# VHH binders against Phosphopantothenate--cysteine ligase 2, part 5

Target 1, 323 residues: Phosphopantothenate--cysteine ligase 2, of Oryza sativa subsp. japonica (Rice) (q0j7n5)
Amino acid sequence: MAADPTTGGGEAESFFRAAPPLRDQDRVAGDLADFVARHSGSGGGGRLAGVVCVTSGGTTVPLEQRCVRYIDNFSSGQRGAASTEYFLKAGYAVIFIYRRGSKQPYCRFLPEDSFLDLFELGEESDIQVPESHAAVVKTAIRNYRKAIDEGLLLKLPFTTIFEYLQLLQMVGTAMNCLGRQGMFYLAAAVSDFYVPWESMAKHKIESASGPLNMQLNQVPKMLFILRKQWAPSAFCVSFKLETDPDILLQKAEAALRKYGMNVVVANELANYKDVVVMVTSNGRTTVRRPSKEDDVEEQLIDLLVEMHSEHIMQLNQDVHKLT

## First folded at step 4 (VHH)

Design s38 (from b11 with Y105F; framework vhh_lunsekimig_d3)
Fold by ESMFold2-Fast, scan of step 4:
Structure s38 (fold): chain B 323 residues (1-323), chain A 119 residues (1-119)
Amino acid sequence: as target 1 above (323 residues)
Amino acid sequence: EVQLVESGGGVVQPGGSLRLSCAASGFTFSTYALYWYRQAAGIERELIASIYRGGSTNYVDSVKGRFTISRDNSENTMYLQMNSLRAEDTGLYYCATPYWLSGKFEDYWGQGTLVTVSS
């Protein structure tokens, strides 16, 4: 017996009740509440374009409570990391919900294999950055430190589907006070199926003499709860990734209608860095990067910022009509 | 478990000073924004001062330059130094913090401390 998604009950509540405790929950809650309060516009008019929650990277589904094995819904985090940079450039404050180990804003140039290869020892054993990397590293440090020190970037890490959905619930409910100034940019690769925490093996799954059979429960569809309960006035952007191009746009349009999203960004796995299609109730817009040296996210974020600005302005006009 | 306890209220003459304290327990004090609200007779409760995790502060116009909010994370205590007090500052002063519990954020409040400014 499934819960009614319009009431926000049953299925979602059961998931959160059964989930393991969120790592550093109290600190995360405090950081989030502080960040949102600072940007709520309670200071007599916001100087920000808006506040956006960007989700990035892929969730894992642990198979054991003391995790040795998991199912990984892999994503590099490239889209979320790049988009965060462009949202900050556009004058947004960003809550960055990210998979531990995925691409970070301003750090997309970093090699996966070696951190120390970015440095060399100079005269008198001081640390130096090779000339070939110096400009990129200095720009990254300046942009990152500015965003953190000015309270414009809040980073919230996850690894598991449990942590991801717990963070999304916290961020969604915290951002409700922002009304239409809030945006959700849901670029994380989210697991569709999971093993319930209380039904998991506590220790490593042992090799059997026969085949391993696994039954997975469907992850509750939190997009309904986000839209209907947690942050109903926010501007919501979701992503549809497909390997089969023939069904991509049909699935994107279905998701737009089913979950009440403002925009669904549709992309194929083969070319997601080169081209995306924005699907809205008003039609479709194709966004292509001009060259391999450019980010498709630059024009995508510019268009989303414009749409979000219209969404915010509509609220102000509606309030004026009531007075 | 989450508790906020105000103290330091009292009767003071116009132009006088008072220092309010808010002692906190049951949460990670250093990570949360903290607020002072006041409730005057016949007036809705209003936010008068805020202090954020990084130490930045915000004040309502009527108290700017007269009141100073501060926090001591080692003592889990927030303060409100009130100078040049006016009759209009009379009211019940509450400290508050947002807290996550059971799937929602709620403002947790102290019981309040009474400030009376009268000759």
Scores: ipSAE 0.304, ipTM 0.699, lowest interface PAE 4.0, mean pLDDT 83

Design s39 (from b11 with Y105W; framework vhh_lunsekimig_d3)
Fold by ESMFold2-Fast, scan of step 4:
Structure s39 (fold): chain B 323 residues (1-323), chain A 119 residues (1-119)
Amino acid sequence: as target 1 above (323 residues)
Amino acid sequence: EVQLVESGGGVVQPGGSLRLSCAASGFTFSTYALYWYRQAAGIERELIASIYRGGSTNYVDSVKGRFTISRDNSENTMYLQMNSLRAEDTGLYYCATPYWLSGKWEDYWGQGTLVTVSS
């Protein structure tokens, strides 16, 4: 990976300059550079359908530099975790940017507070999986280990809005070398407002008298920077979640145009597990799960994979016309 | 600052062997992919061999079976063992690695080591 020109508006640049250091930055950078290089055309990844960055879970906004308090944009991570499984099934390599503690690929059946209920002790104090869960656990282990051991899944954790946007910048710029074979599937619930890191120092020590005053600044809109600066040839999918169905499609169409997205996936909070609408420049496609036992993500990913293949083929057709 | 220092170049007869070394400092060597590039006179710099964090390797077709890339993470050193050398292998050999610095990816290059294959 070569250095890409870093420009993209004063707000974005100011955000990154003022942000705290990313936890384990050098290890993350090394893992990411290795992963992308392995799956570029020169790295032998030419048999892949593509490389996708999936973002998953919700960001937090810390209120203090040595953080005890924060504002949380809660998301279970169900969409991103399920979608990662289907992308891997479809022949993709996946960079999974996820909120620590959110749903993980192949582990969506695990209850949050009952991990040990998946196990029992045998007579010799050996650890066993109850017969009722053995098949699903074995399949999960097999699929997960295959993805990790074959270098097809890279997991990059975040907690804060600062970590999330720093990871997105690193991944976005690293994936630029993949051109049209790159895809971004931006399913994370991202904070709209934050407390600037430098401003937090003023509120670290609360006065015994008087109210605590906090200034919330708008988070810079990184989708525009991703599309225009970091990975301009990539296939980009973003999400709109809305409680009001009357404005859902209007907001999705506005986001498609404003940020230059290839697809905006629109869903209502009330039925987001059952139904999604894919909005593109060519129209709308409704995707519905057949039953409560099925994942809406299965058909959604199948359709996105088809669209991404067309995106890749369109460039190849244009190149052949020139030569 | 990241430093990559190549050594081991020289003059060798066709069919001979050379071992190139790349000593690295200033970054967490074990986490990064590492590359050997070759630049022959009048030809653009070409990636000839890669080694990834997990030890998997890749080679350009013209050197497959003749060159072997390896790494020693304990010594922060990468190697290129070159066997059955041909006149076409003559060139400057560079080691390289990408890394992240202050919001951007940076490629670090060594100064190069010259390999001349002549009879």
Scores: ipSAE 0.364, ipTM 0.691, lowest interface PAE 3.0, mean pLDDT 83

Design s40 (from b11 with W100F; framework vhh_lunsekimig_d3)
Fold by ESMFold2-Fast, scan of step 4:
Structure s40 (fold): chain B 323 residues (1-323), chain A 119 residues (1-119)
Amino acid sequence: as target 1 above (323 residues)
Amino acid sequence: EVQLVESGGGVVQPGGSLRLSCAASGFTFSTYALYWYRQAAGIERELIASIYRGGSTNYVDSVKGRFTISRDNSENTMYLQMNSLRAEDTGLYYCATPYFLSGKYEDYWGQGTLVTVSS
């Protein structure tokens, strides 16, 4: 690999030292430790297919310490939410790092702005779900409650780039003990630039004061640090979203080499729900949905699960050869 | 040069069966996803079946349970087994494999093979 891990690690350490404290850090650390411990051993019913960290939604960059203004990398969270459902279906435990307000697993087909339209009042003024929606809602509730109650889904919310990267570091470090059984599915839209917390205005910036001059620093290269330091044996999947189709696949192939990813999923903004290209060291695989009613994520996750199983089995073969 | 050649089309009566083949040359077959598309009169070309590198398959609802896609990586050939054929299955059947060319994401296409279901 050509990149200097020491240089990247130093920038990341400086970022984390200067970042504002993560809200509920001790509770997050405890929940994460319990979740990982639950899935690192056999429960007598056989081992899980794996444990995956799915990142979803877009990060914001606050412009003030007491934030009322920010720069938003908007993402609906559709890919991460849908992928989480298919990973759970495939027998994975999922750590879901998500943007507050983004699409949630099992809820992505629900009305976005009309939550109360899901309900009606019965004759005794009890709350009911109309028969036209009852099957979909009941299936969503059953799947969601099963995943939460059986300890198969851990949800970790973020809003800012600071919260996102602190959560990613905590999860990456915690999952390191899972070795090759760990997978990272990095579908969040992550800010490339940010305002350092210590250099930020403490109060609302007054628009009447004239032009706004902001200095933006580059966000440290966390994919590189995840691969080299936090979880070096994990199966890592990153995403490349491009508006310009002329450079999409070349950029995906470059990212695969630069960050040492196992897979880069390339998609165009215009058709990201219809088609994706998986780029690996062995070639390219195009995944298309057959209709607008289908999820491209269904086949994408099936292929990734297969590749991850091969990754896990390679370790067992290597251990056997040494014997 | 990547080339796909379809065969196996023909005329059958409703309820009959056909097996389509797609022979590939000019590339390593096992590293690519493979698709069957259908172009029927008055309807846009639609994806009807997919098979991915690892053997996972997907079908459009109208053919699910009736059609089976398979691949033989050693022979560089993909198949579509079509059972319980209906009049609405009539059309040109194309096999396709992914590529990127000139700023557009598209598939390499075969020439197509005609399937006619009529009594």
Scores: ipSAE 0.000, ipTM 0.194, lowest interface PAE 17.0, mean pLDDT 79

Design s41 (from b11 with Y99F; framework vhh_lunsekimig_d3)
Fold by ESMFold2-Fast, scan of step 4:
Structure s41 (fold): chain B 323 residues (1-323), chain A 119 residues (1-119)
Amino acid sequence: as target 1 above (323 residues)
Amino acid sequence: EVQLVESGGGVVQPGGSLRLSCAASGFTFSTYALYWYRQAAGIERELIASIYRGGSTNYVDSVKGRFTISRDNSENTMYLQMNSLRAEDTGLYYCATPFWLSGKYEDYWGQGTLVTVSS
């Protein structure tokens, strides 16, 4: 039988068949399988708190096959980058699916337009870091290199909705063997509509040819597919951002039920750096940063790690009772 | 597209040595973890040795110190050097790799090579 209409599987299969090939697919697939195997206990990584997939930044929808124009779901990637640091600190291995050019873990202090201000030239034209910045830069280098060299951080870049969804499918499928030890932290801003690759203009759209007509299709319901097919036992966290506080919690509760999420993190655009609300089947928990100098992500990740640990322990209790 | 071909099996006396080879094609060999499995008559297939992308290795206790897994990324070949062979090492030896194909990871297997420790 074809895919269940409630899960959108038939649309998802059509999307992936028609999508442009993922660049370096074999390398990505191999790196990912190796990373997961090393942390699933078969490779000796049995001391980890868990493995989390963090998605970060915004997807783009290309309008031409040779992309000149696109629709961008802008996101700085601040939440995903900060959360990755706290997950690594909490003893997780992290698969970081990120938008090219978005904020990176351990690099959130870097100025966007003044990168060279981090450096100065010595008397013999050697490159130096000013003493005022040296401590911060050294800490970033140590933390980043430790995470990479110990095989605790795998970075997978995307730009387009096609790249993002193909990476999410590969990561979701690879992490299925982790069962309840896997977590998805879905902080990326994902496009709701796209132009199918095969129906897309091969060259730049020319306005002089008359009015511009574009067909936009709905992006398949990948959260359903993640929960029903790719990684059904994983702990799944999604995000809901709204400008209107009156509808925010209603939409978060709807998303929790509709997509089968373990947690929906709800926040208002006006105060998303200060406060978030975690919505679960057991109720709501408000998380506030103590001061403007603190990251809201620190307490958020601590609470999610605790919930994930309970999720893992519940499996162990259930298995013990059945055995 | 993925093809794994084992060779080097044969009949050997207890205490002898054999070197198995697994020649791979149809994928980017250097990026995948590779495994040796063993299947004896009437016994479930078991993972005996693993080699990861970075060259780190893992072995089942019964073969530690006797078997050595290695890879040559330039030749797209994985090896299993088997020393101090015992009667219980008799079985069909398969190489395997998880491969991404059509939206899922599939374990791809070779046809196997028979190792008989007898005499």
Scores: ipSAE 0.239, ipTM 0.632, lowest interface PAE 4.2, mean pLDDT 84

Design s42 (from b11 with Y99R; framework vhh_lunsekimig_d3)
Fold by ESMFold2-Fast, scan of step 4:
Structure s42 (fold): chain B 323 residues (1-323), chain A 119 residues (1-119)
Amino acid sequence: as target 1 above (323 residues)
Amino acid sequence: EVQLVESGGGVVQPGGSLRLSCAASGFTFSTYALYWYRQAAGIERELIASIYRGGSTNYVDSVKGRFTISRDNSENTMYLQMNSLRAEDTGLYYCATPRWLSGKYEDYWGQGTLVTVSS
């Protein structure tokens, strides 16, 4: 027997064996080894507040191997992108697992459909930024370049549920050596159901003879596996979005207990930019942005950083107690 | 499939220099982190130097300022320049690289090259 059934490891192992190969797997492994080693505290550093994996955007479920149709768990990536900026500001190194096309750190101000409107041509056809937004663009460039150049931000793109879970497994396993210094901030909108790659149609599904009826398999419970197998000592934050406020906190409390999360961040779809509720074993904390011009993520990350620091200190106390 | 072959070891007097080489085959060399480990008699292998695909390097305190790790991606070769050698630098030197295989990271090792610092 490979895995204990209570951890769901057997289902996860089956999923990964049957999944399509991850594009650039060797490059991803090399980038992760470099990034984790720089920040592991063994000769290569250890003056950081911690290392956080931020997941951002929504996964897609392809319906064909030569994918023309998919089911999309849409998310703009606003939460993950904003939170990454605040984690970097708080002295973290960030592994940013993101949906291709979703919002990027420091680029949340970019117009979605009018990117070229940010630029104009000056004399001699040089590229210029109009004075009206030059300050915002310059600040974005400085912050982004600093994070990349100092090796504090590693970006790992995904599109499909297969790519997402393969990256999460690789990152979770790589970060295990960080113990309690590792944090997972799981803000991606993750598919609950998928079509197995091996059983998937190779070409587009035809609708001849009436309505399409499709059976989907449940995605293995990766939050449970992250907590039990991949990174059991890490500080784990998950998200719960609901349209019904009456059941939001009940579902968040259930998720906290079910998956062994340190924090569940609960919010309504209608006001997720304005207010969130942090649910922990010690109770509930409501976080509101002061104004529409502020980010709720600023206060949220400040509180999570404090909680994570306490989690790290517990490791030090345990080590001193054993020695 | 993945193979690492060390060379350049030998006998040298204290204060001398040696340059070790590690030739790689069966993978895209520029993609991986590359490590030098040292194993003295009766002691487990110790990571002494690392070089990552981004060009960052790391050294154990006992070799900082004396050893320099470098890579030549065009030749699929990694080097360890060892200066101001001491008796305690004697040991088997291994190059290694981590690989992601079947849900885990696994180090791939060369066979080692012997460095002896003695008169």
Scores: ipSAE 0.135, ipTM 0.593, lowest interface PAE 6.1, mean pLDDT 83

Design s43 (from b11 with P98A; framework vhh_lunsekimig_d3)
Fold by ESMFold2-Fast, scan of step 4:
Structure s43 (fold): chain B 323 residues (1-323), chain A 119 residues (1-119)
Amino acid sequence: as target 1 above (323 residues)
Amino acid sequence: EVQLVESGGGVVQPGGSLRLSCAASGFTFSTYALYWYRQAAGIERELIASIYRGGSTNYVDSVKGRFTISRDNSENTMYLQMNSLRAEDTGLYYCATAYWLSGKYEDYWGQGTLVTVSS
């Protein structure tokens, strides 16, 4: 395939060609192909509602090939982890692309610190879980093991922007065979700028070199490539987070038009756990959690599942009038 | 790099049995799903049987209960045990895998092994 100015493939191709090799690439590619093939051909029988790729957590941009310095797009992974639980509950198989160390499905009750506080030593130094949270832990174990053992949850870890985009390319390409049964739920906080891997070898950071001057390139917009090349029939959901509500909705509407997204979920930094706005070609829908003990993701996923079902049946063509 | 080599084909009478083997090299065999395809005279290649990483299997309805797919990850070999063979089972049998290389999944095929069911 030659680069065509109308496809935007030239920048993406250059990025992938120059990227460092993905760790355990063969294992990841095999696991992914196996997972997708298991759920391919489920058909009109009620075996699966669909297959969704959920991206979660934040990417890092390494500044040096050998050094420990990174720019981090921090995200707890709360959105993706919670959404994965609700997609599994809704009868989906989930490919969970996640930042190492971010929140995991069924483990959102775990503190970021104090992991050992979940355990105590009984008499004779046996390890046990205190009664105060034994029920929550047992439920988490049951739900997690069921999802893994039944082949309904595939977890793919990343840390860097390079790992993330290589995984997204692999997953997008693998899911293309699912056509309209595929959904992308792109909740990861993705770096807008990066240092090309080959350029890092020439731009070692030396403390004696004076001010740090490093050229950052724009990360290719993979939403465009996903929509046009990797999985053009899939139902695509992206996220926008801003501090200004006026520009938030403007940016969300622009992303729908520019990238051909089915839904853009817009939220303000100040209240992202409480409220989201779903922006579609049909208008805006505000989703609010009923209480602080509830997840906004529960209602959000229910609505997205309904929209995805309509997409599969080709009943909601308005969300696709920009494609 | 990726190589698949089929063996075990031959001529058998209706009701007979054959065991096909596929020896694989050049990739991490244990992590990939593996497939048997059949190409009969005048018919496009069709997927006959699949075996996934964990050992779960799928079969096309016409061979279900008669064919058994298996894998030996220690030997990097996949098998197809064919029982109660019928004239309609005649064809070239290919083993295959989808391998990730240079930004895409590529289907890799063996050379094929001929199975003839004839009296």
Scores: ipSAE 0.098, ipTM 0.580, lowest interface PAE 6.2, mean pLDDT 83

Design s44 (from b11 with T97A; framework vhh_lunsekimig_d3)
Fold by ESMFold2-Fast, scan of step 4:
Structure s44 (fold): chain B 323 residues (1-323), chain A 119 residues (1-119)
Amino acid sequence: as target 1 above (323 residues)
Amino acid sequence: EVQLVESGGGVVQPGGSLRLSCAASGFTFSTYALYWYRQAAGIERELIASIYRGGSTNYVDSVKGRFTISRDNSENTMYLQMNSLRAEDTGLYYCAAPYWLSGKYEDYWGQGTLVTVSS
């Protein structure tokens, strides 16, 4: 008999039941379980600052079940990739949920169209890196290899809204055992509307058939489910991007209250690379990069790490009072 | 070679105070979380205090309100101020500074400093 969940998330449950199977689901589940278990306070004696899930890049909405057409939310993944580097530097283990083809940690310097320009052939046909790029490439290789080899970075790729939300559910549920030591840094550009899988055409839509009529449903608000069911004690950071500065802070404060976020990072489209505003229940903090060669993410992550540490200390105080 | 050197241990009466220092050479503190561990006789090594690169701190319940961890990035030194010492605080105290960018075999531990709380 089919089980009807009696607590929370009716629209979310319907979404997951109707979604196509996640590619390599069993492998992802195994990798995720192993990663979380390795960082739950064993081995080196709880030396991690925390475990963070960083989401990065934009989701796509497929139009057909055997899909060649998508509605795409464009995002470079720069914010999530840069933030992942700074979280690793701050002593975190990172689960990086990312859009395939988006910017990767330690690889933000790589050109999209001229990958081979990073290499040259030596006199004996050996592969070399030009002197002008050698230092940057070697540093990237060292940092990336160490993060992967030490089990501090787990990369989970997505393309569609279905894959993204399935991964977020799996990661949220797996991180619940970390309690307040878990952090969610939700920087992905997530589709607001989608075509339900069961209502999609199975094959490519024929343009000669007249006007294209499609039903778009609202994507369930997974921030509510993350906060109430998957990881209720985790430190949650979400992002708000607006073109109008007059309404940006008001919308960020509303989102903080509505979704129960610990922090909403407010960005104005015109200057998002230069300035962010962190909105919390205690007020607003403006973070500005010192120069155009610096990352705003460096100071942003430093402040979030501090706030997360305070969040963890609050748990310790509460446990002590209960004793 | 990278090394951490603890100092400041000794014998102290119950209710007394000690300040431990951990000096680093061969790497910089400014980008890493730093830790103090304690090992009492017959007990596994326990994490007692943490300080993150932004200055935030965490403590195990048994030392909260009595111990204070701090760092001086300009001197590449970390401290543990221990007040209201108890007999159960007796043990070897170790500082640790994991180097996340260099690998597991490059994790850095001090040699330990002995703290004895006795009458």
Scores: ipSAE 0.000, ipTM 0.138, lowest interface PAE 18.3, mean pLDDT 79

Design s45 (from b11 with T97R; framework vhh_lunsekimig_d3)
Fold by ESMFold2-Fast, scan of step 4:
Structure s45 (fold): chain B 323 residues (1-323), chain A 119 residues (1-119)
Amino acid sequence: as target 1 above (323 residues)
Amino acid sequence: EVQLVESGGGVVQPGGSLRLSCAASGFTFSTYALYWYRQAAGIERELIASIYRGGSTNYVDSVKGRFTISRDNSENTMYLQMNSLRAEDTGLYYCARPYWLSGKYEDYWGQGTLVTVSS
């Protein structure tokens, strides 16, 4: 009963045909086509370092079609949100596929329980941000508005595994035309199993008067499909998070080889904010934040941008050989 | 039902001008990017010009400076003003709006309008 590790396009096709329709699919398709076209090289706007798809937060698996019960792959979205800020700073356009309610770029400092704690009333009862925080908030607002208004940040929300994989397929397919200029930064915590949409209603009905039995199917291996079919020339970065460092590095090296990842970012649960290990075909690089006030993502993104630039430069060298 | 209807094609001499129109219905026009494609005999359809929700535009190099794409959101209509027409501009011109279908990007197409540049 082991999951088939080589499950390919046939199971993926079945998954997408059986999935519930994505809300606002036509609008998402239009926004995405517009975003990618704006950042294509021949369009007079080829000034970007690249275009990156960042996935962030955790997927849910609904247990019924009216979503009351679900299995949640919890993730705060901290890594994806922070990384999006650094990619934008590095001159990228970013497609941010995120879990609704997870951490947002430039908003990571906002209080989770009450946003009112961020504000105070001035002498004229005007709403103010305390002077001690004003510079950080002002910079966040300026950077966020610039990214949105200049069309450098496209935000695509998901909640379920179905929404997530449909968005990933749409984004991967759209970004294929960017070739090596495309990057995937796959930091979302993705469910390994799901209940088929059609089967949810049938199984609940079957066991209404007795034990509820649900068939959990393996989620198709979308990293393999992304690399082989959707965007084969893109620079792909995936993530592994574990408590055991020996198993973590084995899993990272296996994923690098099996799915054709350019980089696997590995880190332990105990220190994930402080240190990560980048695993590549050329070896391992440890990245550590300088202090608790710094983000490990800053140096991580700098190194990934450098690697991606080399990946793009290889394409430019090949083009020069042809011309 | 999404519908795109092109008009304004015709026969014109080299150096002449034509204005194409694309009338759209069945969707919220103002929220979509819209495209002009050209298809010459024996050649695949080529994206010639794009106009985005915010009004920004993009052109293929061969038409840049000669063609101007515009939109009127109040009339649900997109235009392509073509100046300094060349024999190489001859072809069927299609209005398009992208959509997603079963793992692939497809376009809603109009029926096309024929532009012939000849002496």
Scores: ipSAE 0.011, ipTM 0.452, lowest interface PAE 8.5, mean pLDDT 82

